VH-VL binders against q0aze0. Designs and how they scored, part 65

Target 1, 268 residues: q0aze0
Amino acid sequence: MKIILVNNRFKENTEKKAQEIAGQLSALNVEVIIDNGLDEPYAGTVDFIMVLGGDGTMLRAARRYGQRAIPVLGVNMGTVGFLSNIEINELAEYLPLILREEYSLEARMMLEVAVFQQQSLLTRVFCLNELLLRSNSPRMLSFALEISGQKLEPYRGDGLIVSTTTGSTAYSLSAGGPIADPQLDAFIVTPVASHIINKRPLVVSPEREISLHLLEEREAIIGIDGQIKMDFGAENRVLIKRAPHPLLMVNLKAKPFFTSIDRSLQRQ
Short names: E, the ipSAE of ESMFold2; O, the ipSAE of OpenDDE; V2, 0.75 times the mean of E and O plus 0.25 times the DockQ between their complexes.

## First folded at step 4 (VH-VL)

Design a27 (framework fv_bermekimab)
Fold by ESMFold2-Fast, scan of step 4:
Structure a27 (fold): chain C 268 residues (1-268), chain A 124 residues (1-124), chain B 107 residues (1-107)
Amino acid sequence: as target 1 above (268 residues)
Amino acid sequence: QVQLVESGGGVVQPGRSLRLSCTASGFTFSSYGVHWVRQAPGKGLEWVAAISYDGSNKYYAESVKGRFTISRDNSKNILFLQMDSLRLEDTAVYYCAKDRLYYGSGTFYYMDVWGQGTLVTFSS
Amino acid sequence: DIQMTQSPSSVSASVGDRVTITCRASQGISSWLAWYQQKPGKAPKLLIYAASSLQSGVPSRFSGSGSGSDFTLTISSLQPEDFATYYCQQANSFPLTFGGGTKVEHK
C-alpha cells in the first residue's frame, strides 16, 4: 500500500507530526509520500490519501488529487472544520480499518474551471468549494451569466459565486446562499451584493455549463476555494462544468452534517 | 521545459528608473510565487523582492523599499521589477527565480528555477 | 533581519576529498534552510531544501544536516564539477537572507 500524507506547513509542528506518522506507517510496510506543499503534486499511483490539518488543507488536497478517484481521509489536527472525519488522537484506533479498506466513501462533486483569454485557454483548475468573481475596486461590475447557452439578464453588482453543494457552507453562505445537503450534486449560483433587487441564488443541474464574462472593462478577480486568485478582465471568459470525478471522502466515523452546520451557525 | 528569461537590464545614470521583465515558460506561472535576487560584481547573493502567486502579497529587502516595485501579469506569464531612484549600489546582475512552494500565498521558501540574469550598470 | 554566517569563506580541496561547509543563523530557523551551488558566470542551482532534502537531479554525494541555528552541507567525494561557490539561505522569515558564500577551489 502506498499512501500520500498531505500536511500544511503553514501550521506549527505539522511537518514533525507528518514525519512521525510516516514512520509509524512505514513500520507497517506502508510506503509513504509526504506532500507538505513545497513540491508539485506527486505524479505516481497511490492507494490512499491522508490529509493532516483543517479544511484549508483538505481543499488543497482536493485540487491536487481529487480527480484521481483515490480515497481521501481528513484527519483533524486541532482546527474546527467540516471536511475532517477523525481526530489525530484517533488515528491509531482507525488505522487497521484503513489498511483493510473497511470504510465507506462519500462522493463530493467538484468544479472544473477553465479560464480563457479570447479563444485561448489560459488555465484549467479543479476545486471543491467555489469560484468567486469579484470586483477588485470600489466600482461595480457588469457581467454576463450564461447557463447552458441561455443568456440571463446582465448582472450588476460586486460579483457572483458558483459553488458546489460542499461549498454551500463556505463563501456562498456568507453571501446569502442556501445551505445544501452535500450529498446532492448541484451548482449554487449566489450573487454578491447585486444592485438588481430581485436577483436570487439559483440552484441548477450539475449537467449544465456556466459561463461568465465582463460586459465592460473593470478590475476584477476570479477566486478559487479562497486560496487561488487570478486577474479577470473584459478579454477573459470563464467556463464552469462539473469535474469528471468527484472527490472520494473516507467515512470512518459518523459526522452528522445538519447538526454540525446548525451548531456552527450558533457559534458565528 | 521550465524556463525563466530576464530582460530590460542596461546602462543607466544614477537617479533614473529602469524596468526589468522576466518571462516564464514550461510551468503554470500563476501557481507560484517568484523572486528577484541580485548579485553585485564579485559579491554574494542578495534577495531583493518576492511576489505571491496571485500578486496579493509583496515583500522587499530594506535596501530597496520605497524605490522598487514588484508586480506580475499572470495572463502573460511575466514578472516585473520597476526600479526607481537608482543608486550606484544597485549595480548587479538581477535574477528572477521561481519559488518552490506550490500555491503559497503569504509564504516563500526556496528558489528552484532561476533565469540567466540581466546586468544593471551605471555610466556616469 | 536574520543574519546567515558561513564558514569557511573559502576552502582548498582536491578531487575525492570530503568537503564540509557550515552555516549559522543569528536566530532559530527550524529546518527552513536551503543550499545553492553557483559556478562562475552562471545562475545559482538549488541543491538542498528544508535543511536535508535533496533536490531532484542533484547527485547523492551532496547532503545537508542540522536544525535550529546550525547547519552543514557535506560533499562526500568532491568531483571536478563541484568547484564552485556555495550559499545557504534561510526561509524562516522576511526578508529572506543568504549566507556570504563559501568558495570551494583547487589546492
Scores: ipSAE 0.000, ipTM 0.392, lowest interface PAE 19.0, mean pLDDT 86

Design a28 (framework fv_bermekimab; at its last look DockQ between E and O 0.06; V2 from the best seeds 0.00; counts 0 for: pae O 12.4 > 2, placed apart)
Fold by ESMFold2-Fast, scan of step 4:
Structure a28 (fold): chain C 268 residues (1-268), chain A 124 residues (1-124), chain B 107 residues (1-107)
Amino acid sequence: as target 1 above (268 residues)
Amino acid sequence: QVQLVESGGGVVQPGRSLRLSCTASGFTFSSYGVHWVRQAPGKGLEWVAAISYDGSNKYYAESVKGRFTISRDNSKNILFLQMDSLRLEDTAVYYCAKDRLYYGSGTFYGMDVWGQGTLVTFSS
Amino acid sequence: DIQMTQSPSSVSASVGDRVTITCRASQGIKSWLAWYQQKPGKAPKLLIYAASSLQSGVPSRFSGSGSGSDFTLTISSLQPEDFATYYCQQANSFPLTFGGGTKVEHK
């Protein structure tokens, strides 16, 4: 068995804990690769990915490894989130089940995002939560949204979010989008501070292709999972579709999604 | 320098065929949808046909459906209009025009670059 | 087909005048309308797309407005180079269709 431990090296307690866990796994004849986020993703074959940290670390792991059809387990260290399944103090209890492959998997859809400058592909990334298009100045954006070759009425406002169902509880929620059961596959298209009062969030088939481009020269940004930021101007275009493979999330412990949502909303 | 240059126009007999060409330079031709638009002498503009950037989608005006065929050769940066069963009503200057949108899957927004046109006319 | 009706067919104007041209679609086209300028013997030039978006390099005296079925092109202060024929064009449905044109000529 070969396991990747994903952590954030800039969190001192997380790095130390990753080394402790790596030592424990090595003592059990498990090969361990540590991914602290600074180097390129590990290119070899692995059997399991263990993510040590919060939702942000899980989002990074999903972008790096989510398309490989490898089980990914979120282990929470501190901040309560939506993407972890067990707490760090529960790991010892569940480790025998992990090593015997006695767990279930939940498939979570991902986005494939291609960003072009003029005609050249600038980047192609996969993400678990969302793509955000947002104004980077006090001026409102005017932009075109296409869904499967259909041009909708132009959007005028601060921006737009194209989210997975997993991402429904992230930025899409803050912008007024619906809470979606992450077991459903769908794109959620949520306007950000739309000038047009009847622009509502859309829930569309995950087989649709979505594209965005600016209709006026404006300063804007594209954000991916809140972690990648790129300038976006009138010469740019973004194409969004369902990623070829879902993220396979390990389920060792029942985590009631809707009860977790209620707790999260009460924190406000 | 972004440029479109039409060729292949001339004097023809009714019922004959003619092939127009449009050569692109100064931009990535293979990334854009392109149009044919015509204008009869002293008359207004009439959209004729369009083709998506990859050639997978083709669209025609009702007046030319079944008679005209739009095609493109992205390796040579050339747009074509094959005109069969020509009628006197097809007399016009034919313009090729680039759509402003790149990588559109059959969507068009406006024609931002135009050629100078090529005249198709008929013998008496 | 969607019919595009422009009015007026011609307008006589002087330099400095405000000129308005209207375009009406026979059915709803959302905001998917473009405006073009054409001078005699020349190819058309794109002025405005998506009803109100000014094409790069086009002077700010040109503006477009409207949505659905009724659209207006406005030239706020006519310049000598603006005497030309103007066309609207819908990009909502195939076949794409142009209006009949409006000639802006010297008074």
Scores: ipSAE 0.642, ipTM 0.847, lowest interface PAE 2.0, mean pLDDT 91
Fold by OpenDDE, second read of step 5:
Structure a28 (fold): chain C 268 residues (1-268), chain A 124 residues (1-124), chain B 107 residues (1-107)
Amino acid sequence: as target 1 above (268 residues)
Amino acid sequence: QVQLVESGGGVVQPGRSLRLSCTASGFTFSSYGVHWVRQAPGKGLEWVAAISYDGSNKYYAESVKGRFTISRDNSKNILFLQMDSLRLEDTAVYYCAKDRLYYGSGTFYGMDVWGQGTLVTFSS
Amino acid sequence: DIQMTQSPSSVSASVGDRVTITCRASQGIKSWLAWYQQKPGKAPKLLIYAASSLQSGVPSRFSGSGSGSDFTLTISSLQPEDFATYYCQQANSFPLTFGGGTKVEHK
């Protein structure tokens, strides 16, 4: 068995823990790779991904490795979030199950985000939570939203979020989006401070495609999972699809999503 | 400054062909869809045709379908309108106009820049 | 095809007057409507796009409103340079279509 440990290079405690865990796993004849902020994702094959940290670390791991259809376990290290399955102090208890592959998997839909400049692809990213389009100035944006070729009303506001159901408890929620069952596959399209007061979020089939572009010569920003940022102008367009592969999240411990929403969201 | 200049208009006989040109300057021509709009003497505006920024999509008014062909050369910043089987009802000033939307293969908005037009008229 | 019915065909007004022009679409076009101004012997000029968005450089006395099938162009205080013909145009679907025009004349 080969395991990759993904930690947060900016959190020393996670690095130290990764090293400790690596030692433990090595003692059990498990090959271990540590991704402590590698420039590029580890290119070799792995059987299991263990994420040490919080939701942010999970999001990064998902972007880096989610397309490989590898089981991903979130191990929380003292943070509040939705994406960890067990606590760090529980790892020793569950390690035998991991090594014996006695766990269940939950498929979480990811986004495929493609950003273009005219016909040229600038970047393609798979992400777990959301894409954000927002103004880079105090002025509102005017932008066009198309869903499966359907031209919607022009949007005017600070921006727009396209989120997975997993991401529904992230920025989308703060913007007034609905909380979605993570077991559902759907896009959640949430306006950010729309000029139209009663502009409602849309729940969109994962089979549809979503496109965004500006209607004005203003500068905007594209944000992905709150971690990737890029400039977005009038010559750019973004195409959002369901990723071809879901993130395979490991379930070692049952977590009651709905009963934990209030507690978790209050602390975020 | 952004500018469009039409040319190629003139006097023609019914049934003949004419090719209009529109030369763009002052903006990235290849980034915008463009339109032909005509106006008969003393009449209102009539949309004729549109072409996407990359030429991949073309749209025509029913009145000109099968007779007119819109095309573009992005390397030369030129829009064309090939008009075949011309009819008396095609008499008009023909304007080329820039769509205000950047790129787009099937979506158009307002026409924010217009040429001064070129007149197409007929003789017996 | 979407027919655009513009009203009135002509209006006589004086400098300083409030002028209202209406445009009705034969079917819903959301907010995909543009307004143009044309002076004699000149090319049209874009005033409003997306029903209510003011084109850059256009005076604020011009405003557009409406959604669905009924739209309005308003000139809050008519200026001497505003005497012209105005056209609405739907950009919802092809073929694109214009209204019949409204001529704003001197009273």
Scores: ipSAE 0.070, ipTM 0.686, lowest interface PAE 3.4, mean pLDDT 92
Fold by ESMFold2, look of step 6:
Structure a28 (fold): chain C 268 residues (1-268), chain A 124 residues (1-124), chain B 107 residues (1-107)
Amino acid sequence: as target 1 above (268 residues)
Amino acid sequence: QVQLVESGGGVVQPGRSLRLSCTASGFTFSSYGVHWVRQAPGKGLEWVAAISYDGSNKYYAESVKGRFTISRDNSKNILFLQMDSLRLEDTAVYYCAKDRLYYGSGTFYGMDVWGQGTLVTFSS
Amino acid sequence: DIQMTQSPSSVSASVGDRVTITCRASQGIKSWLAWYQQKPGKAPKLLIYAASSLQSGVPSRFSGSGSGSDFTLTISSLQPEDFATYYCQQANSFPLTFGGGTKVEHK
């Protein structure tokens, strides 16, 4: 069995704990690869991914490994968010189940984001929470949103968020979008400070294609999961689709989403 | 020096066909949708047809549907209008025009560059 | 098809005048409307797209407003080069359609 331990090297308690867990797993004849964010993603075959940390570390793991159909377990190491399943002090209790593959999986939709310059593909990236289009200056943006070839009334404002249902509790919520059940597959399209008052958040079928481009020359940014930035200008367009594969989140311990919403949001 | 130049206009007798060409230069032709628009002598503008940047979508005014065919050759930067079954009401100056939408899939955002036009006269 | 009714059909004006031209769509077209200027013997020139967005190189004395079905083009202070015919065009759906034109002519 080969697993990846994903941690954040800038938090020394996660690095020490990752080494400790790697030692325990090696004693059980499990091959362990530590991904602390410094190197390229491990390219070899892997049976399981364990994320040691909070939602930010999970977002990085999802971007690196989410399209590879590998089970991913979130292990909380202090600050509880929406994406961890067990606490670090419970890991020893659940290790036998992990090794026997006695757990369920919850599929979480991801976005596939393709950014073009003119006719050329510049980059393709996957994300778990959201794409943000926003102004990179004090000036507002004027931009077009198309959904499966249907062009909406032009937008004018600070930007737009296209999120998954998992991302509905992240930036989309702060911008006025709804909280969505993460078991649903959908896009949530949330305007940011729209000057056009009739622009409300939209909930859109995951089978749709979403396209964005600027109507005027402006400096803008595409943000991915709040962690990656790309310049975006009048020569660009972005195409957003449901990613080919969902993130496969491991469920070892029941986490009731609806009864925990208030507590989880307060800790953000 | 963005430019569109129409050619192929002339006098057309009943039962004959005509093909108009529009040659583009000074911009990336294959990134933009293009249109044909006509104007009868002393009359207003009438949109005729459009084709998406990659040629995958074609649109026609009802008055020409089934008689005219729009096409493009992106390797040569040429837009075409094949006009069959011409009628007296087809007499007009024909303009080609570039859509301003970069990398459009058939939507229209204004025609920002126009050619000089080529005259087509139906003579019975 | 969406019919575009443009008024007035002509206006007589002097340099310095404010000129307003209106355009009405037979059904809602959101803000997908363009305005063009055409001088005799010449090709049309795009002035305004998306109802109110000024095309590059067009003087700021031109402005567009409206949404839904009713739109206006305004020339705040007419210049000698602005004597021309003006057309609106809906861009909401194919087939695209033009208004009948408004001729702005010297008094």
Scores: ipSAE 0.007, ipTM 0.518, lowest interface PAE 10.8, mean pLDDT 87
ESMFold2 (binder alone), look of step 6: mean pLDDT 92; pTM 0.950
OpenDDE, look of step 6: ipSAE 0.000; ipTM 0.501

Design a29 (framework fv_bermekimab; at its last look DockQ between E and O 0.01; V2 from the best seeds 0.00; counts 0 for: pae E 16.5 > 2, placed apart)
Fold by ESMFold2-Fast, scan of step 4:
Structure a29 (fold): chain C 268 residues (1-268), chain A 124 residues (1-124), chain B 107 residues (1-107)
Amino acid sequence: as target 1 above (268 residues)
Amino acid sequence: QVQLVESGGGVVQPGRSLRLSCTASGFTFSSYGVHWVRQAPGKGLEWVAAISYDGSNKYYAESVKGRFTISRDNSKNILFLQMDSLRLEDTAVYYCAKDRLYYGSGTFYGMDVWGQGTLVTFSS
Amino acid sequence: DIQMTQSPSSVSASVGDRVTITCRASQGISRWLAWYQQKPGKAPKLLIYAASSLQSGVPSRFSGSGSGSDFTLTISSLQPEDFATYYCQQANSFPLTFGGGTKVEHK
């Protein structure tokens, strides 16, 4: 068995813990590749991906490895979040199940984001939560939203979020979007501080293509999962569609989504 | 240099056919939707047809629907307009024009590059 | 089909004048309107798209405004090269349609 251990070397004690876990796995005849975010993603074949950290580390792992159809387990290192399945102090208990491949998988849709300058592809990235288009100046944006070849009424405001159902509890929620069952596949399109009062969040088929471009020269930014940031101007265009493969999340322990979100919303 | 060049116009008889061509250079033809627009002598502009960047969507003016066929060959950077059952009312300079939007699946915003036009007339 | 009505059909103006051309759609077209300039014997040139977005390389004296059914093209200070015919074009629905044109001519 070959496992990628994804961690964040800049978080206190996570590097030491990752090395300890790698040693334990090696003693059980498991080959371990450590990804601490500094190098290119591991290019070889692996059987399993273990993510040590909070939701941010899982989002990075999903972008790097989510399209490979490999089981991904989130192991919480003391950070509160929604994307981890077990706690680090539970790992020893569940490790025999991991090695025997005795677990279920939950498929989570991802976005494929292609950013162009004029007709040239600048970058193609995959993400688990959302793409955010936002103004980078005091002036509001004016932009076109297209869904499957249909031009909607122009948007005027601070920006727009195109989210997966997994991302419904992230930035989209803060902007007034609905909470969605992550087992559903859908795009959630949520306006950010729209000047037009009748602009409501949209829930659309994941088979549709969503496109954005600016209608006025403005300073804007594209944000991906809150981690990647790039300039976006009037000569740019972004195309968003469902990624070819979902992220395959490992379920070793039942974590009921609805009671978890209900409790989270009750807390401050 | 970004350029569109029309060809294939000429003098025809009513009821006959013509095929117009438009050759693109200086830009990535396969990334853009393209239009045919005509203008009768001394008259205004009339949109005729459009085709999406990948050829999957085609659109026609009612006056030409069923008689004209728009197509493209992205490997050769050529746009075509097959004109069947020609009428005297089809007399015009025919322009090809590139839409400003790249990778539009059926959306168009404005025609930023135009050819010089090719004249289609009828013998008296 | 969406009918595009331009007014006036012609306007006489002098260099330095402010020129205003209007375009009215027979039904709502949001902001999906473009403006073109055409000189005799030449192909049209795109000036404005999406009602108010200035095309790259077009002088700032040209501006567009409007949404829904009523649109305006303004030339703030007419220059000698601006004597031409101007057309609006809706891009909201198929078939795409042009206005009848407005000729800006010398007084």
Scores: ipSAE 0.699, ipTM 0.872, lowest interface PAE 1.8, mean pLDDT 91
Fold by OpenDDE, second read of step 5:
Formats: sequence, C-alpha cells, structure tokens
Structure a29 (fold): chain C 268 residues (1-268), chain A 124 residues (1-124), chain B 107 residues (1-107)
Amino acid sequence: as target 1 above (268 residues)
Amino acid sequence: QVQLVESGGGVVQPGRSLRLSCTASGFTFSSYGVHWVRQAPGKGLEWVAAISYDGSNKYYAESVKGRFTISRDNSKNILFLQMDSLRLEDTAVYYCAKDRLYYGSGTFYGMDVWGQGTLVTFSS
Amino acid sequence: DIQMTQSPSSVSASVGDRVTITCRASQGISRWLAWYQQKPGKAPKLLIYAASSLQSGVPSRFSGSGSGSDFTLTISSLQPEDFATYYCQQANSFPLTFGGGTKVEHK
C-alpha cells in the first residue's frame, strides 16, 4: 500500500504530524509520500490519500488529486469544518481499517472550471466547493449567466457563486444559498449582493453547463475554493461543468451532517 | 476611439452581386460579434445578419438567407457581407454594427457602435 | 419570428415635456430589448440595453422599463437634441427584429 499525506505547509503542527505518521506507516511497511506543499502534485500512483488539517487542506488536496479517483480521508487537526471524517487522535484506532481497506466511500461531485481568454484556455481546474465571480472594485458587476444555452436575465451585483452541494455550507451559505445534502449532486448558483433584492439562488441539475461572462469592461476576479484567485475581465469567459470524476471521500466514522450544521457553522 | 467604416456600396443591377466591407478600429474586433443592419430610404431598421466573435456562428434574416453571406477576417479587423442575387427590395443603407457583448457564441445584445453606412441602390 | 410593435408612430412634443414610447413584443423576450435613437442622415445610437440599462454616455433623462412583452422608453424632460426617431429591438432570439420606429418631432 502507498499513502500520500497532504498537510498544510504553513501549519507547522500539521507538518510535524505528517512526519510522525509517515514514520508510523513506514514501520508498518507502508510506502508514504508527504505533500507538504509540493510545487506540483505527486505524479506517482497512490492507493490512499490522507489529508491532515482542516477544510482548506482538503480543498487543496481535492484540487490536486481528486481527479485520480483515489480514496481521500480527512483527518481533522483541531479545526472546525465539514470535510474531515476523523480526528487526529482517532487515527491510531482507525489505522488498521485503513490498511485493510475496510471503509466506505462517499462520492462528492466536483466542479470542472474552465476559464478562457477569447478562445484560448487559460486554466482548467477541478474543485470541490465553488467558483466565485466577484467585482474587484466598489462598483457592481454586470454579467451574463447562461445555463445549458438558456440566457438568463442580466445579473447585477457584487458577484455570483457556483457551488457544489459540498460547497453549500461554505461561501454560498454566507451569501444566502441553501444548505444542500452532500449526497445530492447539483449546482447551487447563489448571487452575491444582487441589485435585485429578490434574486434567489438556483439549484441546477449537474447535467447542465453554466457559462459566465461580463457585460461591461470591469475589473473582476475569479475565485476557486477561496484559495485560487485570478483576474477576470471583459475578454474572459468561464465554463462550469460537473467534473467527470467525483471526489471519493472515505467514511470511517459516521457523521450526522444535518444535526451538526448549526454547531459547525457557529464556530466558523 | 471605437469606429466602424463601411465600404463597397454602389449602384448595381438586379441579379448581380456586391461585397460590402466594414473596417473596425479602436477596439478588439475579434472579441465581439458584429451585425449588418440595413435601412431602406424613408423606412425603419432591418436586421440582416450577425456573426459571432470567432466566426463560428452566422445568422441571417429570412429575407436574405441563401443570398447573403456574412464573414469576417479578425486578423485584418474586417467584416464582410457578400450579397448575391440582389433584388430591388435590397435597396438600403447598410450599416455594420458592433455588438456590445464581449464574445460569446450565439448570444447577442445591443449594438453599441455603428458605422456611417454604405448605400446600395439599383439601376435598370 | 418576433414582431415588435411600437406606439405611437409619431409624437409631437415640446422641450421639457415627458415623452413615453412603448414597444410590444409578439411573445415574451424577457429583458432582452434595446432602444436606439436615430437622427436624419445619421446612424442609430444605442440608448438602452437589457430593457433598462443605460448605455454609457447617454443622459440620465432617458430610461427604459418593462419585461416580458411590454416595454417603455421614457424621456423625462425632452431636450432640443432629443428630436429624432427611436427604435426598439429585441435581442432574445434570431432573427433579431426592430420596432417600426417612433418619430419625436417638434410641436
């Protein structure tokens, strides 16, 4: 078995723990790779991904490795979030199950985000939570939303979020989006401070495609999972689809999502 | 400044062909869809054709479908309208117009910049 | 095809008057409607797009309203330079179509 440990290079605690765990796993004849903020994702094959940290680390891991259809376990290290399955102090208890592959998997839909400059592809990213279009100035944006070729009425506001159901408890929620069951596949399209007061979020089939572009020359930004930021202008277009592969999240311990929402959100 | 300049109009005989050109300047031509709109003397505006920013999609009014061909050369910032099998009812000032939408395939909005127009008329 | 019907075909007004022009689509076009101003011998000028969005550089005395099938262009206080012909245009679907025009002339 080969395991990659993904930690946060900016959190010394997670690095130290990764090294410790690596040692433990090595002692059990498990090959271990540590991604402590590698410039590029580890190119070799792995059987299991263990994410040490919080939701942010999971999001990064998902973007880096989610397309490989490898089981991903979130191990929380004292943070509050929705994406970790076990606590760091529980790892020893569950390690035998991991090594024996005695766990269940939960498929979480990811987004495929493609950003274009005219006809040229600038970047293509798979992400777990959301794509954000936001004004880069105090002025509102005017932008067009198209869903499966249907041209919606022009949007005016600070921006727009296209989120997975997993991401529904992230920024989308703060913007007034609905909380979605993570077991459901859907897009959640949430306006950010729309000029139209009664502009409601949309729940969209994962089979549809979403397109965004500006209707005026304004400075905007694209944000992905709150970690990737890029400039977005008049000559840019973003296309959003369901990723071809879901993130395979490991379930070692049952976590009641709905009964834990209030507690988790209050701490964030 | 953003500018469109039409050329190629003139006097033609029915059944003949004519090619109009529209030269763009002052903006990124390749980023916008463009239109041809005509206006018969003393009449209203009539949309003729549109082409997407990359030329991948073309649209025509029923009155010109099969006779007119819209095309563009983004490397030269030129829009064309090839008019074949011309009819007397095609008499008009022909305007090229820039769509205000930044690129997009099959999606158009308002026309925010217009040329001065070029007149197409007929002789016996 | 979507037919656009403008009313009135002409209106006589004085400087300072409130002028209202209506445009009706034969079917729903959401907010995909533009308004243009054309003066004799000149090319049209875009005033309003997306039914109510004011084009850059256009005076605020111009406003557009409506959605679905009924739309209105309003000039709150007519100025001397506003005497012209106005056209609505639907941008909902192809073929694009214009209204018949409304001539605003001096009383």
Scores: ipSAE 0.033, ipTM 0.628, lowest interface PAE 4.3, mean pLDDT 92
Fold by ESMFold2, look of step 6:
Structure a29 (fold): chain C 268 residues (1-268), chain A 124 residues (1-124), chain B 107 residues (1-107)
Amino acid sequence: as target 1 above (268 residues)
Amino acid sequence: QVQLVESGGGVVQPGRSLRLSCTASGFTFSSYGVHWVRQAPGKGLEWVAAISYDGSNKYYAESVKGRFTISRDNSKNILFLQMDSLRLEDTAVYYCAKDRLYYGSGTFYGMDVWGQGTLVTFSS
Amino acid sequence: DIQMTQSPSSVSASVGDRVTITCRASQGISRWLAWYQQKPGKAPKLLIYAASSLQSGVPSRFSGSGSGSDFTLTISSLQPEDFATYYCQQANSFPLTFGGGTKVEHK
């Protein structure tokens, strides 16, 4: 068995814990590849990915490995987030199940994001939570949203979020978007501080293609999962599609989504 | 003028180490991924390594993995290649090259600015 | 690793000729292919990226096509400055890999 162990060496002393877990797995004749974010993604065949850390570390793992159809387990090492399944102090309890491959998988839709300059492709990236378009100045943006070639009335405001259902509890929620069941596949399109009355959040079929471009010259930014940042101008367009493969999240411990969300909302 | 200038090549003994430098000017170095590409005399191009715009991701050809280390200093606009355990097969002109992709981290699309190269050879 | 095979290894042509160079990937690489031109003693120059997108400042007589595993570079009317060696490069998967090159020579 071969496992990738993903950590963030600069947060919560995860490097030390990752080495400890790698030693335990090696003693069980498991080959371990450590990905601490400093080197290229491992390109060889692996059976399992274990993410040590919070939602940010999971987002990086999803971008690096999510298209490879490999089970990914989130192991929390601090404040419990929405993307972890078990806590680090529970790992020993669940490790036999992991090694015997006795777990279920939940598919989570990802976005494929392609950024163009005029007609030329500049970059293609995948993300688990959202793409953010926002102003990079005190001025509002005027921008166009197209859904499968259908042009909507222009948007005006601070920006727009296109999220997955998994991302519905991230920035989209703060911007007034709905909480979505992460087992659904959909785009959630949430305006950010819209000046145009009646621009409501949209829930869009995952089979659609979404495009964005500016209608006037402004300095803007495209953000990916809150972790990647690109300048975006009037000569740019972004296309957003359902990624070819979902992230396969490992489920070892039941995590009742709706009661968890209800409790979180009551703490506001 | 947009420029990349390599330095640090020369004649070296097998098994030794060498550090190549590439100095960038005329563009925002910290916004682009950069590569090392080599070309043995009379032969074709071989990609060696790449590093993301912020240095967070590094990639290597299998022939150099574990021996070479790519790095960058964005405050000084310098790309480095630390070449350890050098072999005769590493004889080449080494180019640094800028990827055209703005803020590339896990994807690279084409190398649009190249240096003039620095030669690495071995003594007898 | 993805092996990139170029054909032909050389071609003799005259000014004004249409020249076509092919490049085959050992596995699918979508449209993530670049073409470079290199003259003796000089660094390579990017011509085409993403299979068919023309790099800024490159003459429109250069064009690229293909997707998946089979790609072509076409020079519609060869000019004197186009005698050079041409390389394809896949940009789909690490490690990035170049083709073996195609030398375009004067008849």
Scores: ipSAE 0.000, ipTM 0.399, lowest interface PAE 16.5, mean pLDDT 86
ESMFold2 (binder alone), look of step 6: mean pLDDT 93; pTM 0.952
OpenDDE, look of step 6: ipSAE 0.019; ipTM 0.592

